# VHH binders against Protein DOG1-like 4 (DOGL4): the designs that were tried, part 51

Target 1, 232 residues: Protein DOG1-like 4 (DOGL4), of Arabidopsis thaliana (Mouse-ear cress) (q84jc2)
Amino acid sequence: MSKMRNLVEEKFLEFYESWVIQLELYLHQLLIAHNNNTMSETELRHLISKLTTHHKAYYTAKWAAIREDVLAFFGSVWLNPLENACSWLTGWKPSMVFRMVDRLRKSRVVLVEAQVKKLEELRVKTKFDEQKIEREMERYQVAMADRKMVELARLGCHVGGESVMVVEAAVRGLSMGLEKMVKAADCVRLKTLKGILDILTPPQCVEFLAAAATFQVQLRRWGNRRHYVTHS
Key: E = the ipSAE of ESMFold2; O = the ipSAE of OpenDDE; V2 = 0.75 times the mean of E and O plus 0.25 times the DockQ between their complexes.

## First folded at step 6 (VHH)

Design v78 (from n60 with Y53R K65E; framework vhh_6qgx_2; at its last look DockQ between E and O 0.59; V2 from the best seeds 0.00; counts 0 for: pae O 2.8 > 2, SAP .709 > .668)
Fold by ESMFold2-Fast, scan of step 6:
Structure v78 (fold): chain B 232 residues (1-232), chain A 123 residues (1-123)
Amino acid sequence: as target 1 above (232 residues)
Amino acid sequence: QVQLVESGGGLVQAGGSLRLSCAASGFTFSSYYMAWFRRAPGKEREFVAAISRSGGYTFYTDSVEGRFTISRDHAKNTVSLQMNSLRPEDTAVYYCAASKYIWPLGTSAYDYWGQGTRVTVSA
């Protein structure tokens, strides 16, 4: 298991570093589109589609990796300590994204009343979905402290075929429970992102995605002190 | 001691192809991202393409996506840039660069740079 865990960490580290590099290249395209105003609606939709596909590719890779070793995503080696500190259930907290949406109210591409109403409805629903997942995580942590789990942990002290099999089955069950919760959280993230993009116009989507990508890239640079000093 | 040596530059007609190569020595090649940058006369260096340490991931600036292909050979310590469907706008001095970490928009983040090879694309 530990051998497989190390391999999963190595593979996802290279994937994630590469994914962030591509995000920075897309951010550059978003900033050009935002500042230039020369791109057609079709060109803007194509750029937005590239970003949407890029985010979906992240979850495709993540879900494949957590199926092999979900624990690699708790205290991830591909994230610096600052990125890990800002993480909620192995990723960004869905409701925090609305703070980036709030910037659109102060922007050149102003939100109309109908959009503001729909975004507020989505914000409330997203917060509700987050709280549901937080309750599930709490129940999971309580279940880990349950008498049955404590007794199964004790059985790990007995070397023998039957005891080994029972402990292995319990560990698999714990990992499957975490995998389901992480996937549930990721589904809320994807639904929130899709919901926001469905409400916004293409120029507003570009501005929103640029703000989100800028924050993600800068957080990584700030947490990686060597790179921050080099670029500042 | 650390050296990046570019080759393959030259004059080519629009629509033509060129293959640039960069030979690396004096460092652990497999531990570094490799990148190509270019600088047109009177302009600053701009990112063109990069390749991950394993070679499993490649990156391109939008204007060359689908036309250029970056590759690396760990046995020969080389990185290559295959340039197809060349345009007059691709005329520049092309530089090979190496970095432990990559920041596509930050030239100052790169540890090692080659001296460059000139590419001229005629209309």
Scores: ipSAE 0.620, ipTM 0.842, lowest interface PAE 1.5, mean pLDDT 85
Fold by ESMFold2, look of step 7:
Structure v78 (fold): chain B 232 residues (1-232), chain A 123 residues (1-123)
Amino acid sequence: as target 1 above (232 residues)
Amino acid sequence: QVQLVESGGGLVQAGGSLRLSCAASGFTFSSYYMAWFRRAPGKEREFVAAISRSGGYTFYTDSVEGRFTISRDHAKNTVSLQMNSLRPEDTAVYYCAASKYIWPLGTSAYDYWGQGTRVTVSA
């Protein structure tokens, strides 16, 4: 019941809070660019590059932290419960981002036939990569439920140092497997994001990035409002 | 009782520099994000800069990045804004603010505000 934070969690908490603050500042720039008919293609590409770099910086920090403690990223202390409930392998589900693209197509973004074809190809590839990761996760879940590991944990409670070391080695092995799967999921996220941005024109990219950032910021605000509201 | 008291405002020629300071009291300084906002004559209050609780992360609105530097001193319970290469459009009343929660652009999210210090940048 009692929550304890290790140094990885404390450090990443401040990083993530700060990362979202900067994302909201970039969102402001995206909204100005979305409404501004005088912004050059060069200016739009610069802004898109800032967002891309910002997202890459998140994963750089995440992957460094995961090497220290991958389990901190399952039910993270830096996320509110609503944000945690929306997680698939420690982040947004890659295939679901195409729902946002589809919504934008129907209301604000007009795509040419070549873009539509490339987006469908990317959607299929993204779903395939997700399914591969899900099968690998199932294999590791079976390994964690292995009767031998449960029995070794029971022996560790009653036998002492040797049993503890064997259990610790097994847990490290499973933890390394989780780290690899989380990184694989993150790579699919990055490839999907890059793929979408490569297919869209700069004005379309700005609209997509604004929608994505808005969703993330609103999810945080909604969840935090329920946690920090002082009204009765 | 919580207080945020700004100082260091004044009249400066374009291209000049000013250093604003904000003395904080009545709350746990290190548990709050600190920010500077400004309100130009006839305009709404806008975000200028913020600094994380530890001081390890800083944030700037696009128009001041590279020219302004925010810092904090936990021993003195102060936050500062070093303003270099000042322009006439930087003319405003500058406000110090503190927030425990993540609402960086929304003024309604900030828990405490200072009274402001006026900065005038002449051509």
Scores: ipSAE 0.476, ipTM 0.796, lowest interface PAE 2.2, mean pLDDT 83
Fold by OpenDDE, look of step 7:
Structure v78 (fold): chain B 232 residues (1-232), chain A 123 residues (1-123)
Amino acid sequence: as target 1 above (232 residues)
Amino acid sequence: QVQLVESGGGLVQAGGSLRLSCAASGFTFSSYYMAWFRRAPGKEREFVAAISRSGGYTFYTDSVEGRFTISRDHAKNTVSLQMNSLRPEDTAVYYCAASKYIWPLGTSAYDYWGQGTRVTVSA
């Protein structure tokens, strides 16, 4: 059964596809910059700024969309199954980016001790924030299975006007909670990204961003080889 | 029968302008991303610009950003490429392409292609 997409899903699908396309174009620029040691610091910073702006645009759009329908993001139709499987609270897991940092450390990129220290501090903080959100999510999930939800389930068996209102109110409440958690997770993502970029030099930032973008693009490509994302 | 027909190519001096047009038929135009590619002599086909299904989003390769503008007309089933401030390096055969699921850097993602129109920019 072809799941009928709602308006939020349709709009965000187009946005996300377009966003990824633009990301790929930026990736190309990043790779050129990485391979071309002739770019000035100013040019590199400009490129970095473009990428950061691009990421911010994503979250701006996302937050607008989740305000309308946060549930759409828990069954993201714009993602392939692989992308969905790799998602943590509707996006990438913040702590994952440190693997990319680790790659930098093992590559041509030389991090000074001060950078390493700051990165480790950021890693710890990021993990802590993730755990905090996870605990909240657990609490939320447990609460969903509480007596009230059981009663709602019972009411759902009685198709009546009052029962529908109660169910709708409950769903709205749940949605609000989910929205809060998703936003919290996104904030951790953004903070983590900003933190890393603040620690790294412009050339290092370019390399990091290239790695991150590559991962996203490849993940999508890999997933699409197995599952074609349709706009039907 | 699916058809993409490019037009508007020609000879132009550096700094000049051209407007390419691609007329689409034989498929649901509004369901496809539309793109322009180009192939310079001795080079591989490269992405130039793309436009989303609704036309709300546009994409450009770096070298043409700010100079080229892609647009589409749903009523006419056409996609256009306004090329300003043309440079000799823009000399190429320009191709119109359509994709349900666009991946600009991957030509394999495009379902339909035009025959191309030649653009020559003289120094």
Scores: ipSAE 0.042, ipTM 0.534, lowest interface PAE 2.8, mean pLDDT 87
ESMFold2 (binder alone), look of step 7: mean pLDDT 85; pTM 0.871

Design v79 (from n53 with Y53R K65E; framework vhh_6qgx_2)
Fold by ESMFold2-Fast, scan of step 6:
Structure v79 (fold): chain B 232 residues (1-232), chain A 123 residues (1-123)
Amino acid sequence: as target 1 above (232 residues)
Amino acid sequence: QVQLVESGGGLVQAGGSLRLSCAASGFTFSSYYMAWFRRAPGKEREFVAAISRSGGYTFYTDSVEGRFTISRDHAKNTVSLQMNSLRPEDTAVYYCAAGKWYLPSTSHSYDYWGQGTRVTVSA
């Protein structure tokens, strides 16, 4: 439970590398299941549960880490530059996941009318929640530039115990606000993932999760290859 | 010079147990993920198990999960694979590997490889 920033980065780097390793192993299981027409619904549900638990474990670890150092998640050292460039509030953009759902609708996966309707309702709600968070980020940035913060910054340039304490309190407030915003974005991600899985059948869930995991793993591979070649 | 030396391979009957060891030298052992791969005759190399730098995280391919246990000893610079409830399908040459950046499905993720140790599980 260290409050040191470098230790938070080191611990989350090892966690995240390990989390992606396990995701790739689950992806292998998902691809086998997708090609196996004889797996029971119980077996498919068990595999889907493993992936759901895995994603929840990520947010449990992330929220513990951002409580210690939320800024570590902006320009994260455990992500390559391509992964960082594709980030929206420290993670995947919720509305982007519906492009993967759209692939399922255009593939050999047959979605019934009721599922299509529920997925469209979820898409609209997700986009609304996403835009609400974007407005909150805009308000946060405006608050950072307001007259009171500018005055506080000027006071902080004049060394004195009282000024130092006031600046430290303001910095803590800013970090708390940013943490709340990141958690709100993560809640939209989790609600969107749960919503999709609740609408889809187990075979459709397997195909969706395989598509999502494939994208995440490939994005990491593409970014790592370019970074490796550049530094080699 | 970097070396990974496997030992502990042999012949064992189905349902039996075997412990593989890998001795590492010539690099900073604690900075690397350690893994076991295997290759059966006529098949491609497949991932078996891996362990994180600290030893806090372990990974297994689905077919060995619950049967195999990977561990590491930083003081001895060794990684071990305890194989229980062995099946004929586990017959393969087992390879120790070390990598800084790890993707289990990709052999390119590993910087160093051992020569392999043969495991034969009789029906």
Scores: ipSAE 0.345, ipTM 0.708, lowest interface PAE 3.3, mean pLDDT 84

Design v8 (from v1 with S102E; framework vhh_8fcz_2; at its last look DockQ between E and O 0.58; V2 from the best seeds 0.00; counts 0 for: pae E 3.0 > 2, grease 25.5 > 24.2)
Fold by ESMFold2, look of step 7:
Structure v8 (fold): chain B 232 residues (1-232), chain A 122 residues (1-122)
Amino acid sequence: as target 1 above (232 residues)
Amino acid sequence: QVQLVESGGGLVQPGGSLRLSCAASGFTFSSYYMNWVRQPPGKGLEWVSGISRSGSYTTYADSVEGRFTIIRDNDKKMVYLQMTSLKTEDTAVYYCARYSWEGTSYQHFDYEGQGTQVTVSS
């Protein structure tokens, strides 16, 4: 377990270092665009597209890593299967991004009423999807506890190597379920990001993406190199 | 003493090719994300390309993507930049640099060498 976790963790940390360095370079471009009132809509849309593609690349790499070993992204998951919401599946709650939107609305970004309505609808949808994931995680935790209870009862009646095979099967089942739930949470994060960018105008998108990139870069500088999780 | 020594620059016609080299010494080379940056005439420094510690991940500025390739050899402590389809806009002094997490954006590149001049003209 330790070798598998270390290998997956080391590979992903190398990727993440490269990804954040590139994000910092994009942040420079975002700040120039923010201060430059002569950029065309086409130029702004191109920059926004690069940032969108960069964020999608993060999730593509993360999903490949969790496919190899999802448990490398969790500590003591097997010891605390009943924790809810507060241990969000390898990241921030998807709806936390709206705190960034709210801060921008109080600053230089002025939203028209149609945008405010669409953002509120998206916030409600995101929260609904979060609650659906929480409900599914709760059902999964109960089902895993029930299966473990049944298999442990069988262990109490048996001798020999059968107990090892039962434990290993339960571990594989837990890993498969956790991978699915992490991916579901990441899909909500990505859909919410794309939804926000669709509602905002290109200049507003540049301001939002600059704020988000600044936040992620600052967290990297403060965070532990071993594990680093943020949302966009 | 930390040293980064660039070489391989020169005069070349548009559409031509060059391979830049960077010899590193005085530090644990395999522990650093490495980069090429350039300074065009009369302009500030701009980032060109980067390569992860093992070489598994590479990134490129839009202006050079598809034309330039960054490579590293950790055993020889070398970084290379293979340049093809060169344009007059590629004319600059090229530096190799270590990435640093200290300081501000773009000030995170430690470049100690003299650089190597690349001139693309007809």
Scores: ipSAE 0.393, ipTM 0.762, lowest interface PAE 3.0, mean pLDDT 78
Fold by ESMFold2-Fast, scan of step 6:
Structure v8 (fold): chain B 232 residues (1-232), chain A 122 residues (1-122)
Amino acid sequence: as target 1 above (232 residues)
Amino acid sequence: QVQLVESGGGLVQPGGSLRLSCAASGFTFSSYYMNWVRQPPGKGLEWVSGISRSGSYTTYADSVEGRFTIIRDNDKKMVYLQMTSLKTEDTAVYYCARYSWEGTSYQHFDYEGQGTQVTVSS
């Protein structure tokens, strides 16, 4: 509720609203491209590049914001309740995108044997990296109950220069730990996205990006259209 | 109660300039992302430009990028579209529009004004 936290939240709310509106505009272009079999490879690559730059811009802004207030990203005010309920470590769960890749197997554009093999290798690696982060989060949560941390928390209730400094250092360490884990999760997201795009042909990339953007945009629309009626 | 009133349209020659204005009332203007959209004769609605709540972020359609500039003044509750290097293909009715997430379509505006006509012709 502090002034600084309010400023970080207000700035990122404005950024995110603009970012997701631009994503919907790109989604419209992706759907036109997907339905138009006459677009050149150069035109498709240009559109794919616009989307990858857009996603990179999100992480650039997010990492700047979490340096100031990482906790703003847990239960974010710029996300509706449905979007927040579907979050995994402040964003989408990396393995979720392979459900969209599975849709390509049933598409008009057929995946070749070599692509199927590379996608399966990437899926296994992504799940491994995801589980590694989940274990790190579990260790972080267990460390909160550690006797030394509990003792440091007790010191926060006492007056004294040295006790105050020790508590402040501990709290800073906790925030840095959360920031490191969020960035690790975001790195897995970016590596997974890049890996998929590197394996797919330009038409397949367009179809994949359209599926991913459709899910993100629709999740926001469904959450914002929700009606709540109280009965008494 | 919500009103968006556009003005500033007119007849200009190719290469000319116009400044469109949109006066907003009946809502907390500084809390909304605002847009300019246009409808050319005999065609559907086309999104032109958008601007974030404080004006920190702007977006343009490829067809107008580098030629048009969107600006807002939250104290005056105004959105402006500065148009330069106008082309005959820019001929359209221009609408100021408020973005909404409540629709199921890919672009949804919950309020738009009466529009202002821009004609680019020699």
Scores: ipSAE 0.651, ipTM 0.857, lowest interface PAE 1.2, mean pLDDT 85
Fold by OpenDDE, look of step 7:
Structure v8 (fold): chain B 232 residues (1-232), chain A 122 residues (1-122)
Amino acid sequence: as target 1 above (232 residues)
Amino acid sequence: QVQLVESGGGLVQPGGSLRLSCAASGFTFSSYYMNWVRQPPGKGLEWVSGISRSGSYTTYADSVEGRFTIIRDNDKKMVYLQMTSLKTEDTAVYYCARYSWEGTSYQHFDYEGQGTQVTVSS
């Protein structure tokens, strides 16, 4: 049976589809810029700014949606199974992007020592922030399985109204915690992205953003091929 | 059979306006992200505008942002492109294009119409 989607899921599904399509269009521009050495620094910066704005728009929409139903993002019906499998707290793993940076280093991109040092510092910080969020996330998840919830579980589905209220309260508590954690994770993502872009030169930024966008778009396409996903 | 038929093109002076139409048939129109693309003379195909399935989200190329408006009518299976403040550089054949998630390349449109010529000239 097809899972019935709620309004939040439906709206965000449509948004995300549109957002990814736009990302693909930006990716095309990034690739052109990367392959065309005739673009000025100003032009490159403009393109970078467009991408940054695009990403910010995503999180703006996400946070609005999370406020309504954060649980929707832990199912993420707008993603295919492959995308979901690669998801960490409803998005990409912040530390993952450093692999993309490493790829730059192995390519024609030359990072100076100062950049390498700053990137390493950022990597360490990002890892630390991820771990902190993970620990807090665990706390909320474990709290859901408290003594009351265990007892309610034992009572089965035929619990009285009071029991239902307890469950609902627990779920609300969890949801609030989850919302907080997801936002925190997103902040780490944004901070990490900004950090990287601040370290890299405009041409390097373009290459990095192209790599990142490629990964996102291809992951979606690959996943769709493996698992037929209709987003209608 | 999937079909997209564009209309509304023509000759217009700079600063003028045109409204393009695209009639879709042969598929579930409301299930697809729709686009306008254009091919200027001697240039490659370039994306102009896109619109989500319900029409709630629209996007535009920088070159047309603020001047063009894309809308759709799912009941009529129509996509429109209202063009204002037209410039000479807007001269192109305009195509209605259905977005596809299939394939490995970028900016995939699995179906396009025959196109409609837009010429902006003084």
Scores: ipSAE 0.576, ipTM 0.834, lowest interface PAE 0.8, mean pLDDT 90
ESMFold2 (binder alone), look of step 7: mean pLDDT 83; pTM 0.848

Design v80 (from n62 with Y53R K65E; framework vhh_6qgx_2)
Fold by ESMFold2-Fast, scan of step 6:
Structure v80 (fold): chain B 232 residues (1-232), chain A 123 residues (1-123)
Amino acid sequence: as target 1 above (232 residues)
Amino acid sequence: QVQLVESGGGLVQAGGSLRLSCAASGFTFSSYYMAWFRRAPGKEREFVAAISRSGGYTFYTDSVEGRFTISRDHAKNTVSLQMNSLRPEDTAVYYCAAKSWFYLGTPSHYDYWGQGTRVTVSA
């Protein structure tokens, strides 16, 4: 609850809180499926599909929101400080999910050599895509320091009708650039998630999704606990 | 003076319907997630359904999804649970609960609880 929040932030805060609640309910179903040998392959695929749809729903809502206010996603009010500290371009760093995959190698899920090879190829491709986006972000930051942009920033300190319009147009251009980069990063996230799920068997997918959801939920709980202790 | 008061419980035949209501007072109702839990004879309290602050998002345990509908009325400070196609397995004491933040959590983590209303479904 903050009076400084705009409408996009307030709407996405409720969406995100609700999205995490549903993720916790799905995590409970994933843990039951992982621990019980009663679910058929069809039932496991249905559960995996629910999780996939849930993650796609997040990006649908996010892309609608960043169209209105991309800056709301840099230092998000719906994330605690720990979650924000762990963010890479407004979300999880794609290559980090391979740590969840590495956990599968030590479990009863048993990855075959062909899967290990495909996962390694996907990891390399994911890191390449990350580096490409990081180079785009560097170019964006350099463009921010360009002489023309510095001059426009100076003009903004002396408000006049005509100069205000020019500055506003430049700021809109910068926001569009950030939106493009955030969407590019999210596309890498979705491609990485899909790639992993396509390589894994349904029981392996359940264990992977359970590990990922557990980490996400636990990170939120740890951050909320620290924040409470710090501000108590 | 915070209170959650449940009503609408009773005896019903399998396949029948019941509507539970929970009247809230003493807190800012619109700032809270509202939930229904149930406890069957000899079992622990389990989650049934929840509704977001605005009422725009609803959550259900797998076994009741498609049969139960949760709703809220901000003008009346009430949350309701419409229970259709009732089964003997739905027999339990149903509890209304309120939570100010985004975790469903364990029952012990809810801010406020009602006393419960008994639902008995005959085979």
Scores: ipSAE 0.389, ipTM 0.757, lowest interface PAE 3.1, mean pLDDT 84

Design v81 (from n4 with Y53R K65E; framework vhh_6qgx_2)
Fold by ESMFold2-Fast, scan of step 6:
Order: C-alpha cells, then sequence, then structure tokens
Structure v81 (fold): chain B 232 residues (1-232), chain A 123 residues (1-123)
C-alpha cells in the first residue's frame, strides 16, 4: 500500500529525485573527461567545482528539512530499502570513501608518496571523528532510559493539561538532539570529501568522483528492481 | 488511452528559434517527470531536457544549456521546449517522454513516448 507523506517528505522526495537526475548528468560529464586526455586543468577544475556545489546543495536542502522533521531521515521514503540498509546516521559512512580511493592506487593515475601519506592521515582522522559521533549517539540512546525520560513517559499516560505539554516539549528536545548529531555526521562527510579532493590532482578527482557517482547511481538502480523475470 | 502529441517542429535558419509543445492526455500529468529527447539520423535517442513534477527543477544536456528552456503548464497538461540560438547539430526528431518513477536521463526507463516532431536547422 502507498504511504501517506507529510509536506517535508514530499518536498525532499522531489528534491532528491531531481538531485539524482543532475548527478547522472554530471556522471556523464565525468566519464567523458576521464576518457579525454585533452581537457585542460581549468576545464577539469570547473567540472569538479560543479560536483562540489552539487553535494553542498544536498546538505543545504537536507539541513533545512531536518530542522522541520529530522525523523523523516531515519528510514527515508525517497530512498529504496537497499539504500536505507546501507545508511549510517542518515547517509554514507565517511570511512567507506577510502575504499574508492584505494582503487586509484591500481588505476592509470598513480598517487605519489606525499598524497599517500596525507590520505592515510585523513583516513585516521575520519575514523576518529566517526567513532566520536558513534559514542555521542550511544549516549543519546542511553539517555532515553534515564530517570527524567521515564518520568516524562509516565506523565504522557495522562490526558490533557500541563502534563501533555511537558511531554511534547521533551519530544521536541529529543528531535533537536538528533538534528545536532545528524549535522555533526554530515560535517564529517563534507570534511572527508573536501580533504580527499584537496589532496588529489584534478584528473584523480575526476576519477574518484566518477567512481563515487557510479556506485551511488548503480546502488539505487539495483534497489529499484521489482520482480525477477522467469524464463521457464 | 495515454497520448503524448508533439508540435512546433519545422525548418529554421541557424541562429533562429523554435518552440516545441507536447500535449499530454490519459494520465495524471502532475505526477510525472517530463522530458525531451532527440534522435539525429543514424544515432540513438539523446537526452535534451527534463522538468520535475512541480516544475521547480529543470535539467539540460551540456550542449543546449543556456540556449533551451523547458517549462510545463499543469492547467493545460503541456510541456514546452523553447529553443534559441539553434545550430545545424540540433537537427533531429524531438520526442516528448513521461516517467512516473525515479527521474532519469536514460531513454529506455521512460514510460510513455510521443511520435516525435522534426526540427531541421539549415546552415
Amino acid sequence: as target 1 above (232 residues)
Amino acid sequence: QVQLVESGGGLVQAGGSLRLSCAASGFTFSSYYMAWFRRAPGKEREFVAAISRSGGYTFYTDSVEGRFTISRDHAKNTVSLQMNSLRPEDTAVYYCAARWLIGSTYSPQYDYWGQGTRVTVSA
């Protein structure tokens, strides 16, 4: 059955579907650039800038939406079940992008020693920031069971008056806490992407962004399959 | 029955303009992404432009960006493509297409297609 969607979900669904169409268009440009050895450094940097702006636009829209309804991002209706299953705190897990970077070491574009050192330093820092956020999320979940929350849950069993208002205020506070943690995770994602792009040369950036975009587009296509076709 | 009917094609000189229109019937127009594709002789269908369900988002292939403008009118169930500064390489049959599911630039994923309208740009 179809699920009734709220205004935030409807607006972000259209935004995200549109964002993916534009990502497909940029992926096409990245693949052409990757196969064309005559593109200037200036042209490659313009393309990289388009992708960077596109990813920033996603977080601008996401942060506006989570301010209105952060819970819409936990089990998002604009993501298929496979995409949702692969999510870490409402998005991709930051440390996973280093697996894509590792593929560059075996590509036609070779990383120099200085780049390898900087990427390893960034990987370690990203892992540290990721684990710090996981500890904060664990503390948040444990706080749900503290004395104050238990008392507020008991008050919620009574209908009307100030008790209902107090419970509603507490629930709004919990949503603000989730918003803060989601934003913290997104900041790690953005810092990780920027860090990688700052270390790589423009041709390496194009290869990395093409690999990342290809994976995201293919993951969405795999998850959108309906039924198997039978031959017998 | 679902129908997409294109109009507005013709012969035009390089640097000229044409406005293509697509009239949709038989489905809930406002629930569909609408797109224009083109096919030059001997080539596959190529993505040109698309517009989101609300009309709030528009998409263009690099070669037409800044020259073409896609728009839609929910009251008239139409999608339009304003083509300015036309070039000989824009010569093709232009097709209107509709897609209900996730948006795409990939021709085979579209649900409904018009029969096409011919655009010839002379040098």
Scores: ipSAE 0.386, ipTM 0.752, lowest interface PAE 2.9, mean pLDDT 85

Design v84 (from n59 with Y53R K65E; framework vhh_6qgx_2)
Fold by ESMFold2-Fast, scan of step 6:
Structure v84 (fold): chain B 232 residues (1-232), chain A 123 residues (1-123)
Amino acid sequence: as target 1 above (232 residues)
Amino acid sequence: QVQLVESGGGLVQAGGSLRLSCAASGFTFSSYYMAWFRRAPGKEREFVAAISRSGGYTFYTDSVEGRFTISRDHAKNTVSLQMNSLRPEDTAVYYCAARYPWILTGSHSYDYWGQGTRVTVSA
C-alpha cells in the first residue's frame, strides 16, 4: 500500500491471513464430516470445539490489537474492499448469520419445532442487541459534532504548544469510545454463535459452521479476484 | 527467474523419517507464505503444511498433524519439512509452493511452484 502501515496493522495482517488459512483447512474437515454419516458424536464435538476455539482466538487477537489502535479496524488493510464493504462495526453483522441457519431446513438433518422456536427467539434478541449498538454509534457520531469537539479541532490547526496536548487527549477519548463499541459488537457476535451452537445437534452444528466458513472464505476469494485484477 | 528447488526426497521404511528442503530465489522470500503440497499417483495435489511470512504461524493437514513440522530460515531463503513416523500413504511427489497474500488467499491457489521431490515409504 502507498500509505505506511503501522506495526499493529502489519502484525494483525499476518495474523488474519493465517487465521483464514486455518479456517479454510477446518472448512474442508467440516465438509468431510458433513458428507460422512459414520463419524461419532465425540468426533463431531471435537471438530466443533476446534472451530469454537478458532473463533475465540480471533477475538483474543482482535481485542489486543484494538487496545493499541482501534482505528486500524475501520477500513482494515487486511480486508479486501468487498470484505470492508460488508463489514458492520469491524466484523460480520450478527443477524446475517441466521441466513446460514435457514439452510439447515434444506439439509438431511431436519430442525425440530423446539429448535426453530429457540432460534427465532435468539434471532429477535440478536437484532435487538444490534439496534442498541447502532443507537450508541449514532450518539457517538452526534458527539463528534458538539461545540467542544469543534473548538478542539480549531485549536489543532495551530502548530505546537498546549493546544496539541489537549487535542491528542480528546482523540484518545474518542478512540476509547470506539473500542468499547467494537467490543460490545464482538460480544453480540460471540453470544450469537454460542447460542446457535447450543441449540443445534452436533451434525447440525457441523452443517452451520460449514455454511458460515464457506461464505467467509468465498467472500474473501471473490473480493481478492477483483483486487488481483486491479493490482496485477 | 523465480525458482523453488526441492531436495531431500528418497526411499524410507514405514516409521522412518525424512527432511525435505526448498531453496527459494528470484522473489522477496520474507513477503511470502510457504507451503508443501503432495501428489500421489493418479490424484490431485493435496495440501500438507504451510508457514506464515514471519514463521510465527504453521498449518498442517489432519493426517500429518503431530508427525510433520514445517520451518523456515529467512537468512538462507529456505523452507523445510521434517517428516517423522512416515506411513505408506505418505508416498507422493512433494512440492514446495509460495503464495503472496495480496493476490489469492485460498490454500489451493499458490503463485510459484517447484518441480517436486519424490518420497516413497515402503511397508
Scores: ipSAE 0.515, ipTM 0.794, lowest interface PAE 2.0, mean pLDDT 84

